# Designs tried in a protein design chat: VHH binders against Ras and Rab interactor 2 (RIN2). Part 2

Target 1, 92 residues: Ras and Rab interactor 2 (RIN2), of Homo sapiens (Human) (q8wyp3r787to878)
Amino acid sequence: FQNYLRVAFQEVNSGCTGKTLLVRPYITTEDVCQICAEKFKVGDPEEYSLFLFVDETWQQLAEDTYPQKIKAELHSRPQPHIFHFVYKRIKN

## First folded at step 6 (VHH; framework vhh_rezetamig_d1)

Design k26 (from k2 with G102A)
Fold by ESMFold2-Fast, scan of step 6:
Structure k26 (fold): chain B 92 residues (1-92), chain A 124 residues (1-124)
Amino acid sequence: as target 1 above (92 residues)
Amino acid sequence: QLQLQESGPGLVKPSETLSLTCTVSGGSISSRSYYWGWIRQPPGKGLEWIGHIYKSGSTYYNPSLENRVTISVDTSKNQFSLKLSSVTAADTAVYYCARHKAYSYGDTYTFDYRGQGTLVTVSS
């Protein structure tokens, strides 16, 4: 599952939708955000970022993290929790 | 060389707000790679993560402290601060400001650099 990334899009007005991105293993969070801005047709991309949502908590991912590496580390846990990558507004 | 320096009062009265500032030198708080946060160590206990902030102002707090803690960032001064309200004797600890790995998940908090620490005593 190293070659794709599922990203949910959380909108203030319409709720949540998602897309599956075919990505390289070392794609950065910044690169994913640029792809998401285009695919979700976001007019103000600077107001959005990629978040990790796990166990009802939100964590903004720093721009030069590697989402595929994060995904692999979460999958490798002995008792992994369900998690989601979510493209959403920084200020909520 | 990166250096983090805590500053603030070493004595706080019960029920008051504990306020600390961290000054960062040799590196930028506007880094795209790191989070900036606070950790504490009460006497005779282990390290406890308080929370962290990213350059955008986005915060993530320890759930046990989230109703009392506020972390803010001032990128123009290369500083970030901690406010912990309604303190009690249980908040007596050495407080460290820290640079955190770009990713920290679950209840595990990771950091790669911290300041020298400042003792804050809560007493009347």
Scores: ipSAE 0.080, ipTM 0.513, lowest interface PAE 5.6, mean pLDDT 82

Design k27 (from k2 with S104A)
Fold by ESMFold2-Fast, scan of step 6:
Structure k27 (fold): chain B 92 residues (1-92), chain A 124 residues (1-124)
Amino acid sequence: as target 1 above (92 residues)
Amino acid sequence: QLQLQESGPGLVKPSETLSLTCTVSGGSISSRSYYWGWIRQPPGKGLEWIGHIYKSGSTYYNPSLENRVTISVDTSKNQFSLKLSSVTAADTAVYYCARHKGYAYGDTYTFDYRGQGTLVTVSS
């Protein structure tokens, strides 16, 4: 596993975009959201959060969680799980 | 300190909607660190996770139940609720509300506090 995090940006008018972030292993979801707001140029960051998309389900990550630990756990599973970290609006 | 208390009817008829409320005291549902959810234990079976909600209203449901489950929050009352539609006798169980940390996916799904549980019987 590496000290990078791929984050997709889900926004209707922007299409499907993503960025690879160079991050510390202990970076929090709150820290990642702050970086994403800056890099994706969102004007209303309070309306966005980091979600985990896995097995066709969405889960909003709590602000004190560690995305790199989540990524490592998912990679360590015996069967492959296709997952994505997605920065998107909390509400429709 | 932190206490979770389930409430709602203990008897539900087949095909109706099971509705339960969890009242949280000694802590805030608007916590940035925790999810709030529901788990159940049918007689003679293990625990089954139903779903959870974050302070924003964002939900994650057990895929086997997702077409029947709705979890919602009422931050003004410091409560969250469960609605399970189209119930059958297989939904008879002790239902618990719970708090958990981290993310609730696969083997990392855990809870650190739960209510005392409430028995819900589905019967005519």
Scores: ipSAE 0.136, ipTM 0.571, lowest interface PAE 4.7, mean pLDDT 83

Design k28 (from k2 with S104V)
Fold by ESMFold2-Fast, scan of step 6:
Structure k28 (fold): chain B 92 residues (1-92), chain A 124 residues (1-124)
Amino acid sequence: as target 1 above (92 residues)
Amino acid sequence: QLQLQESGPGLVKPSETLSLTCTVSGGSISSRSYYWGWIRQPPGKGLEWIGHIYKSGSTYYNPSLENRVTISVDTSKNQFSLKLSSVTAADTAVYYCARHKGYVYGDTYTFDYRGQGTLVTVSS
């Protein structure tokens, strides 16, 4: 198993950046959001959440979900899907 | 000030279920930022992490204890509990409840608060 998670940071008008996070299977979405707020230097973390972008659809991940489990489930699908974890503002 | 307190029987017979409760005071178990867990220390050995739980009921357990462990949370009582089934003499240890900050790095499960510990002896 790979204990890393690629997360893109999307900010309005400033473009996109990304980081690879060390995320064990038991690390929750709330944990990942804490890490992202610190690593991306976000001053208003309550305005942000972790989203899954797959098949041109955005899904906000609940705080008690496990991103590595979600990643593994997506990789196990019979047809290839391109997906991204994105840390972005809840509004817009 | 946050305080955690273990309670439950100090003696358990082999093959029975060990049951402990942790009462949290000075803080909320419903906090979004924290996990609540159990660790133990057998006589003369190091600390062993048993598992943890989030306010939603989501759990992660030490694979070495496999399906013997159940951790549950009761947010209305600000408590969480441990059940360890099919106990043997190897389960004799001081059991601690603990709070874990949401971020975890590597194989290290770090705690910022612990209870005083309670000795559980498995003996007939």
Scores: ipSAE 0.000, ipTM 0.197, lowest interface PAE 12.2, mean pLDDT 80

Design k29 (from k2 with S104N)
Fold by ESMFold2-Fast, scan of step 6:
Structure k29 (fold): chain B 92 residues (1-92), chain A 124 residues (1-124)
Amino acid sequence: as target 1 above (92 residues)
Amino acid sequence: QLQLQESGPGLVKPSETLSLTCTVSGGSISSRSYYWGWIRQPPGKGLEWIGHIYKSGSTYYNPSLENRVTISVDTSKNQFSLKLSSVTAADTAVYYCARHKGYNYGDTYTFDYRGQGTLVTVSS
């Protein structure tokens, strides 16, 4: 589904939770981070960002990128890749 | 205007560490919208993305090079650097620093500015 984004929440003191977000097609990474801070009830949102986890590698998404566009590009690759969007601490 | 300039030794011995620095002028490395990275072109071959860094210090490396690459950022100097360890003749290439507009994954990358490039030869 084009308007849904699955985001995992990674914390050191617990396992991993996740939420499926209803988002606009051109929602920015900054907008997704604001939604995640509210929904996961983080008190220090400035320490968190949205990451792409693919092939055992983490990449922090720049604030003005579009996660739905990234998702679509990864799905359209000739060789399938397993990937996850993860809201987590920048330094941990 | 934005300008990126590579600097560092042009000759590195096999098994040593290749070290390059990129100095950014006319713009800030502490950008919300961009990544800063390294790409290279071996003689007679295509471009290969090495890795990039975001203003937070978060890095993403080409999986083929990941165990040998370290990219770091110094926002106070408006610079970012590349270290590539255990070099061999296969690492001989023109190295470019670049600004990337979006995310990069494997060989999927976009950039709107790059330096002039610096030739690094690995030879005894």
Scores: ipSAE 0.193, ipTM 0.605, lowest interface PAE 4.1, mean pLDDT 84

Design k3 (from k2 with D107S)
Fold by ESMFold2-Fast, scan of step 6:
Structure k3 (fold): chain B 92 residues (1-92), chain A 124 residues (1-124)
Amino acid sequence: as target 1 above (92 residues)
Amino acid sequence: QLQLQESGPGLVKPSETLSLTCTVSGGSISSRSYYWGWIRQPPGKGLEWIGHIYKSGSTYYNPSLENRVTISVDTSKNQFSLKLSSVTAADTAVYYCARHKGYSYGSTYTFDYRGQGTLVTVSS
């Protein structure tokens, strides 16, 4: 099971960038958001969260979810889904 | 211990807005782990997911209903609500409020608790 997590960073006017994070297996969504705030240099981290984008649907991940577990579940599906994690503003 | 209870009018006229409230007891709606949402079952049909909301106010709606649905949360009252506009007879169903996993993907949704349900009839 891989200990890395690819996260895209979406800014309204800055395009899309991304980083690969080396994370502990049981890291929470809240912990990932903290790492992203530092690595993407956001000045207002309370305005951002981690979203799961899958099959053209997307949704804010709850703080006490485990992105590595979610990733593993998506990889184990009989029919593979197209998915990625996006760190972006909660509103607009 | 966790209980969800639907409330709202059981009769709605065509073209009006259906409004329901879910009161949560035995747990906090400001959960770090879960979404709160609505599902419905029309007579003789299966369950249909309507949408859900996280404590931040972030919503996710069924695409077939998204132009008519608004879900809101009031953490101070430990409640969340559904508004479904422009109703027709096809919206007649038992409506349930539910607690969902704190993530979703594709057309997959899961819930572990729901209310007893409330029948809403759309009729003139």
Scores: ipSAE 0.347, ipTM 0.690, lowest interface PAE 2.3, mean pLDDT 85

Design k30 (from k2 with Y103L)
Fold by ESMFold2-Fast, scan of step 6:
Structure k30 (fold): chain B 92 residues (1-92), chain A 124 residues (1-124)
Amino acid sequence: as target 1 above (92 residues)
Amino acid sequence: QLQLQESGPGLVKPSETLSLTCTVSGGSISSRSYYWGWIRQPPGKGLEWIGHIYKSGSTYYNPSLENRVTISVDTSKNQFSLKLSSVTAADTAVYYCARHKGLSYGDTYTFDYRGQGTLVTVSS
């Protein structure tokens, strides 16, 4: 099982920090967002979401998706993918 | 102008350790602004991040490779190195050394410069 997920935390007008999360293979995006809100001490978690940055594009991940499965899929594809998960505000 | 150059054996036997060095010129590995790392591309497949290191020796590894990977820095030589143990045919790839411009705290998985790449074939 792929039990680790690296998530960057981006605040407006500050740099990114990050954490490596120990998570289950079928953890949902909603569960990851809850963990991030606690670990990054976010007071307004409803304003944040988990995004995937891949091929210079941003994708907001739906609450019922599985980040570890997305990570595995990107690693297994034949085409090049540089990507990271970012917990950030939905509106800049 | 920043230049990164990979070096090391192009042929490694299964079960042995793959060892590569990156020599950096036109920039300092001791920079507080950058991380230095390794990315690979198996034939016909996409890029895979291996890991990166900061001047302090702090490392970040791809979890799928973490048990086999060691990245180290030698600031006196302006070099950093990769060791990947217990190799198999699946480790055959073009290996690139790269500069990572991490955001604050330097732990974002991204890159802005890379070397020309070196093919490493795992075969007996």
Scores: ipSAE 0.000, ipTM 0.077, lowest interface PAE 20.1, mean pLDDT 78

Design k31 (from k2 with Y103I)
Fold by ESMFold2-Fast, scan of step 6:
Structure k31 (fold): chain B 92 residues (1-92), chain A 124 residues (1-124)
Amino acid sequence: as target 1 above (92 residues)
Amino acid sequence: QLQLQESGPGLVKPSETLSLTCTVSGGSISSRSYYWGWIRQPPGKGLEWIGHIYKSGSTYYNPSLENRVTISVDTSKNQFSLKLSSVTAADTAVYYCARHKGISYGDTYTFDYRGQGTLVTVSS
């Protein structure tokens, strides 16, 4: 149903900015990372990935996961979850 | 046929570091689709997620254990390991290595393969 995805961009010394992406329901994490690399003007996209921060846990999303499906599942839980998608360096 | 097998000492003294290795056979830990992690079950209690790692080396730890846990991966040996520092009797548990598909939050732990488990007793 919803075709937007809010993604925060975390740079080492630039703080955190964000963008709202218009995406298809079955877009993969790999596809989202490619869009983010272009929109955030990243010169070394191989060093970045999409992370999910949810409640007290966080993790790098596997390349063939579907962020919109993850978002929908989090919204469907009886207890609300605080979550954010963050595009950031893997090693930082 | 994917198999995961834990190895390491079954007895650790209080204040020392618990070290376990998981050997994966029949599949690659360099997968684009899966995470590799550790879970434990203390006697008479439920399963507790410890943490997991992705092929990139990115690690994710249970916040209640984060300051004591290190998980590492060796893709060339198809192995991943757990180090839990400053152990106490409360760390006595059966430890399992596992493959995960989903994200680890609330009730969304997805274990499609796990090892047989190894009992680690913390005792002087």
Scores: ipSAE 0.112, ipTM 0.533, lowest interface PAE 5.1, mean pLDDT 83

Design k32 (from k2 with Y105L)
Fold by ESMFold2-Fast, scan of step 6:
Structure k32 (fold): chain B 92 residues (1-92), chain A 124 residues (1-124)
Amino acid sequence: as target 1 above (92 residues)
Amino acid sequence: QLQLQESGPGLVKPSETLSLTCTVSGGSISSRSYYWGWIRQPPGKGLEWIGHIYKSGSTYYNPSLENRVTISVDTSKNQFSLKLSSVTAADTAVYYCARHKGYSLGDTYTFDYRGQGTLVTVSS
């Protein structure tokens, strides 16, 4: 079992940073967003969400999804997928 | 319980914009758990996923259609809409609105509810 999640933080003008989070297997996207808001010190957490960047496309993850399950599903695919979890503004 | 209903013109002229609306009843499009999207089936062909939208307005589109497609959501009316620009005869299909679970990975046929479908013919 690997109970960590790598999340990149995308800012409009500050570039990109990342954090490795130690998380429960059934942590929700909403829970991850709360952790990210605290760790990246965002003042307006309601404007941010967790996105999946995969195959050059962005998808906002629904609040009740499980990022660790999504990660496991992507890793279990027979074809390799380049993917990242990115905490970023919804409208940027 | 949950019902999705397509509406819009059944005939569109070549080069014009195809415009459809989906009305959702028995559930909310402001759901924390689901995406809302469009799929189509041209005569004699398989299903093709067009795209879907989350309550925030965040969209994910089929790359083959993304330059022509816009999906929007109106949470106050519990509706979401499709606009497909520059249509040709190849866009003739039955169009369905659908509910999708969570994220999409390119296995885009996965949905748990679908409307009855509406035929859109592109012809002069």
Scores: ipSAE 0.336, ipTM 0.701, lowest interface PAE 2.7, mean pLDDT 85

Design k33 (from k2 with G106S D107G)
Fold by ESMFold2-Fast, scan of step 6:
Structure k33 (fold): chain B 92 residues (1-92), chain A 124 residues (1-124)
Amino acid sequence: as target 1 above (92 residues)
Amino acid sequence: QLQLQESGPGLVKPSETLSLTCTVSGGSISSRSYYWGWIRQPPGKGLEWIGHIYKSGSTYYNPSLENRVTISVDTSKNQFSLKLSSVTAADTAVYYCARHKGYSYSGTYTFDYRGQGTLVTVSS
């Protein structure tokens, strides 16, 4: 599953949409945010970031982290955890 | 050289809020690459991760503590802070501020720099 990243897009009054992105294993969070800005057609990309939602908690991913590596680590855990990558406004 | 220094009261009364500040020097908390967090060690026990914050103000907290914890960042002062509400004797510990890079979901909090630690005693 290294070549695909499912990202949800969260907007006020727009409902939940999502896309499955074809990405490289070493793609950075900064690169994913650039792709998301284009694919979700946001006009103010500097106000958005990629977040990880896991165990009912939100965490903003630092720009030089690797989402595919994070995904792999979460998949390797002994007990399954439901997690989502979400592209959303930093301050909502 | 990067240095992190904890400050705040060493004695807090039960039911009150524990408040600590970390001052960062020799580096910037506005870094795109790092998270800034708090860990603690109660007497005779292991290290417990409390939570961390990114330069934007976005936080992730230990689920066991999340209902009592607030971490905030002040990039203009190069500081970040911890508030832990409704304290009890079980919150008596040495508190460390720390820097870490990337994410670990293996159940172990990892850091590359930490402060010297400050003892906080919860007592009437």
Scores: ipSAE 0.039, ipTM 0.479, lowest interface PAE 5.6, mean pLDDT 83

Design k35 (from k1 with G106D D107S)
Fold by ESMFold2-Fast, scan of step 6:
Structure k35 (fold): chain B 92 residues (1-92), chain A 124 residues (1-124)
Amino acid sequence: as target 1 above (92 residues)
Amino acid sequence: QLQLQESGPGLVKPSETLSLTCTVSGGSISSRSYYWGWIRQPPGKGLEWIGHIYKSGSTYYNPSLENRVTISVDTSKNQFSLKLSSVTAADTAVYYCARHKGYSYDSKYTFDYRGQGTLVTVSS
């Protein structure tokens, strides 16, 4: 009852790094953000959130959304979309 | 019950900025679950999603409009606003403010509440 979620970490001046997180299928965006804050060792977690990057567009995921469900929905689309989950600052 | 109400000028001159405010009552804009946005319907056409904002101030705009659109949120007044710059006759439409589900990525038209709409005419 566990899945993996690839999350990129985008930080000013450091480019893009990432981690694969072991998460439960019903994990919320808020829960993922807490895991990311610990694993990427951010000191100001309140300034960060999980974003969906797809088709060159950014969308902040609401705290009570389910990233694994969003991932499944995007994978089920008949035409492939290039998408990434990115943990980054709310304000750039 | 949740209610959304648009307000702002019904007439805007070409090249100027269209400015609308949505007042939310019966619910909080500082919701963990929802985005707040703008949709429009030009006469004789379908609905067009303009953009939405989350309580943090994070915005997501329709790429065809993104260079002209600014959406802002004022959580202390329980309001959010739209500014659309450099308007032309093509921007004449009924404008609706709406509440959107936070994970409805496939469809930017997915909303469960909207205002009654306000007609904005772009003419001299």
Scores: ipSAE 0.223, ipTM 0.626, lowest interface PAE 3.4, mean pLDDT 84

Design k36 (from k2 with D107G)
Fold by ESMFold2-Fast, scan of step 6:
Structure k36 (fold): chain B 92 residues (1-92), chain A 124 residues (1-124)
Amino acid sequence: as target 1 above (92 residues)
Amino acid sequence: QLQLQESGPGLVKPSETLSLTCTVSGGSISSRSYYWGWIRQPPGKGLEWIGHIYKSGSTYYNPSLENRVTISVDTSKNQFSLKLSSVTAADTAVYYCARHKGYSYGGTYTFDYRGQGTLVTVSS
């Protein structure tokens, strides 16, 4: 596992920005969302979640999944996938 | 023991909407770890993933079906449902509700539990 996680922030007014987070290997998706809410200063964190964008497909990661483990799995595949973790609104 | 049970009409007329409900017992649909979804198997064919939903209401649909399918969740009743509009004879299949991993990659979706299935026949 590497101890960093790149997360993009998708917001309609600001476009797309991102931050690199230094996080522990067993950090959960819920933990990452709490960090993102603070770092991106969102006023309505209940409306946001962490999404995985891979193979032109968006998916909301369940709260008790482990982004570092997901990242490791994607990196270890024989044909590497281009993927992004994106903190964005659940609806839209 | 986790159990998933499909319910709904076994006969649907062409052009109408197919509606099914899945009742979950022995576990909570407000899961922090899983998606809940639908798969089907037409007679003599393989399994086809229809779509799934997370407790938040976020939905993911098979692109070949997404203009006809709606999946919704009712966490207070511990159930989720499928609506498939404009049905034809090609929609005749055994329909299963299922539990899926809370993430996927490479376009692959895996379920670890499913209901017994319910046959839905589209005919006049």
Scores: ipSAE 0.262, ipTM 0.631, lowest interface PAE 2.8, mean pLDDT 85

Design k37 (from k2 with H100Q Y113P)
Fold by ESMFold2-Fast, scan of step 6:
Structure k37 (fold): chain B 92 residues (1-92), chain A 124 residues (1-124)
Amino acid sequence: as target 1 above (92 residues)
Amino acid sequence: QLQLQESGPGLVKPSETLSLTCTVSGGSISSRSYYWGWIRQPPGKGLEWIGHIYKSGSTYYNPSLENRVTISVDTSKNQFSLKLSSVTAADTAVYYCARQKGYSYGDTYTFDPRGQGTLVTVSS
């Protein structure tokens, strides 16, 4: 079974763009970051990570987390949450 | 076995900065799978999340505390630290350092293991 994951790319010089990735249910954050580095043509992938933006709060996702599981858990919460996965530079 | 231990002064004067260090043993703070954080419990009240940090130095703070809180990580010493500025009597609490698996701020269900806790009293 394959799921879709929408990931925004936040870059100062190009603005915000996004891609919908076709992913496996147990894809890791590390795997998603690798796909994003390739798809967004990032030359310095070590400077980027996958973040979750939810309720005006940023969280850097640990590399061994499962974004599709996180997405499913957010959708299952009794209070609706607006959230986005964002591939962007680590704050340094 | 993973162990966390808090260290720092038990007494801090009002308006000063509280400084605590957590030493991690039996595991690495450079783990890709975990965040490292601070929670506190004032006398007679529930647990309050302060903030957490990832191995990269990325920090996440409780909005009610974010203007006073700094969390830092030293992966070479396997330690992370808390600085809380401009303390008042309301900051008197038992402070715990903890490992966290999770993505959301305030998710105390993911803090395991915790240190033994250290009582910090803010008093003149």
Scores: ipSAE 0.005, ipTM 0.272, lowest interface PAE 9.9, mean pLDDT 80

Design k39 (from k3 with H100S Y105W)
Fold by ESMFold2-Fast, scan of step 6:
Structure k39 (fold): chain B 92 residues (1-92), chain A 124 residues (1-124)
Amino acid sequence: as target 1 above (92 residues)
Amino acid sequence: QLQLQESGPGLVKPSETLSLTCTVSGGSISSRSYYWGWIRQPPGKGLEWIGHIYKSGSTYYNPSLENRVTISVDTSKNQFSLKLSSVTAADTAVYYCARSKGYSWGSTYTFDYRGQGTLVTVSS
């Protein structure tokens, strides 16, 4: 219950904001997207997804993957050191 | 019953583009659960991850190859493809297409399924 996930919110015509989510270890990407839609007050959540940004590349996370497991695996690697979870529009 | 099948020329000349296609049967490339990717094994070396693609077209590439690699997906044909430009003898390898979960970036051991592999020789 003490697990945290930092998620950035990216909008084309506004500043980038971030929120820290308190999540369970086996929370799915689909569940994280639902929480983000509510916390960022998104009216069209079907147009958004959770992306991983690392080494200047974007990857859309599959909906039944586990972001906390992805985070743990990335932290276990010597490189890269820096990555971000970003909630953003699919077509952007 | 999931099957992945590589196809493409087994011989490519130096400086040309290597093009391979993976045909997926017994499962859908539009699955929300998986990424689809390419790995290779040069003679006498270990497996090297090339890249992954999600059904939306989102890609992540091996940094050492990213300036030469393009992976694309055609969900209507249940296929995905690899293009590797400006090949040299160092690109000679057995190439495999594979299915992976999102947490499998850069880890060949987390691929669930893999094709039989196709040998690509780069020679003039």
Scores: ipSAE 0.005, ipTM 0.248, lowest interface PAE 10.2, mean pLDDT 80

Design k4 (from k1 with S104T)
Fold by ESMFold2-Fast, scan of step 6:
Structure k4 (fold): chain B 92 residues (1-92), chain A 124 residues (1-124)
Amino acid sequence: as target 1 above (92 residues)
Amino acid sequence: QLQLQESGPGLVKPSETLSLTCTVSGGSISSRSYYWGWIRQPPGKGLEWIGHIYKSGSTYYNPSLENRVTISVDTSKNQFSLKLSSVTAADTAVYYCARHKGYTYGDKYTFDYRGQGTLVTVSS
């Protein structure tokens, strides 16, 4: 089970950047958002959340979900899914 | 205790829009933990996930239905709604509103509560 999570940061009128976070398997989406706010230097963290982008579709992850568990489930599927975790504004 | 109840017309004409509302009681749709969504079961077939919404208004739709589906939430009324446009006979099904665990994604879905279901027939 891998202890890292790749998160892209989507900025208005800025390039898309990304970071690899070292996280524990039980880390929540809320915890990941707090880490992202600090590492991406976000001044208005209440306006941001973690999204799952898969098959050209966006889903906001609920605050008490587990991104590492979601990652593991997507990796375990017989047909590969291309997916990204993206920290971005809720309203956009 | 938590209850979900579907309401809306049981008969819809082909090409029109199917509109259903789910009323939630005994719990709040402004939950940090859950999505609220719609699932359907055509006669003699399995369950098909339609889509879901989070308290923020963020939606995730089944890609096979996404061009016809709109799900909305009204937190002040503790309700959420489904609109499915351009219906055909293939949309005839029992429609359920459901509470989804927060890790529901794509064609993978899990729910722990659902309404009793409402039959919607598409016919002339």
Scores: ipSAE 0.197, ipTM 0.607, lowest interface PAE 3.8, mean pLDDT 84

Design k40 (from k1 with H100D D107S)
Fold by ESMFold2-Fast, scan of step 6:
Structure k40 (fold): chain B 92 residues (1-92), chain A 124 residues (1-124)
Amino acid sequence: as target 1 above (92 residues)
Amino acid sequence: QLQLQESGPGLVKPSETLSLTCTVSGGSISSRSYYWGWIRQPPGKGLEWIGHIYKSGSTYYNPSLENRVTISVDTSKNQFSLKLSSVTAADTAVYYCARDKGYSYGSKYTFDYRGQGTLVTVSS
């Protein structure tokens, strides 16, 4: 089972980038946000969160959710879903 | 055995607020991997997702309803509730409370348990 998570970084006025994170299966959204703050070098991590974009809808993930479990459940569905994890400002 | 049960008035007057409570038994709302929410089915139409809430109080609403919807949670009573303001005849539906797996925003495919449903009629 692949222990990686692809996360896009959306920053105002600087375009988009992305990173593949090597993570444990039950890593929390809070832990992912800490890793993203370090790897994307954000100075104000309290203003950012992890978002899930699925089927043209989106939601902010609560800190005690499990992104790898979310990924696994989306992959297990009979109907395909196109989804992305995005680390971005809460007020964007 | 997880069970969800809706309760609240079955008749609401136009322009008033529709208020429903869901009581959860056989499981805990404070479960980390689940959201708790509301869906409805108007007569002759498909299911429509209303919104859901996490144990922290974080809420996510259907954009078409978000200006009228409030969902709240009381983990000590193992209950969560729905308030829908400014109702009209178009809000007449069977309302279900449901547990959401939390892996898809607004998708009815993510609900793994729901209550038996309660009919709410908006009529003067």
Scores: ipSAE 0.000, ipTM 0.157, lowest interface PAE 12.6, mean pLDDT 79

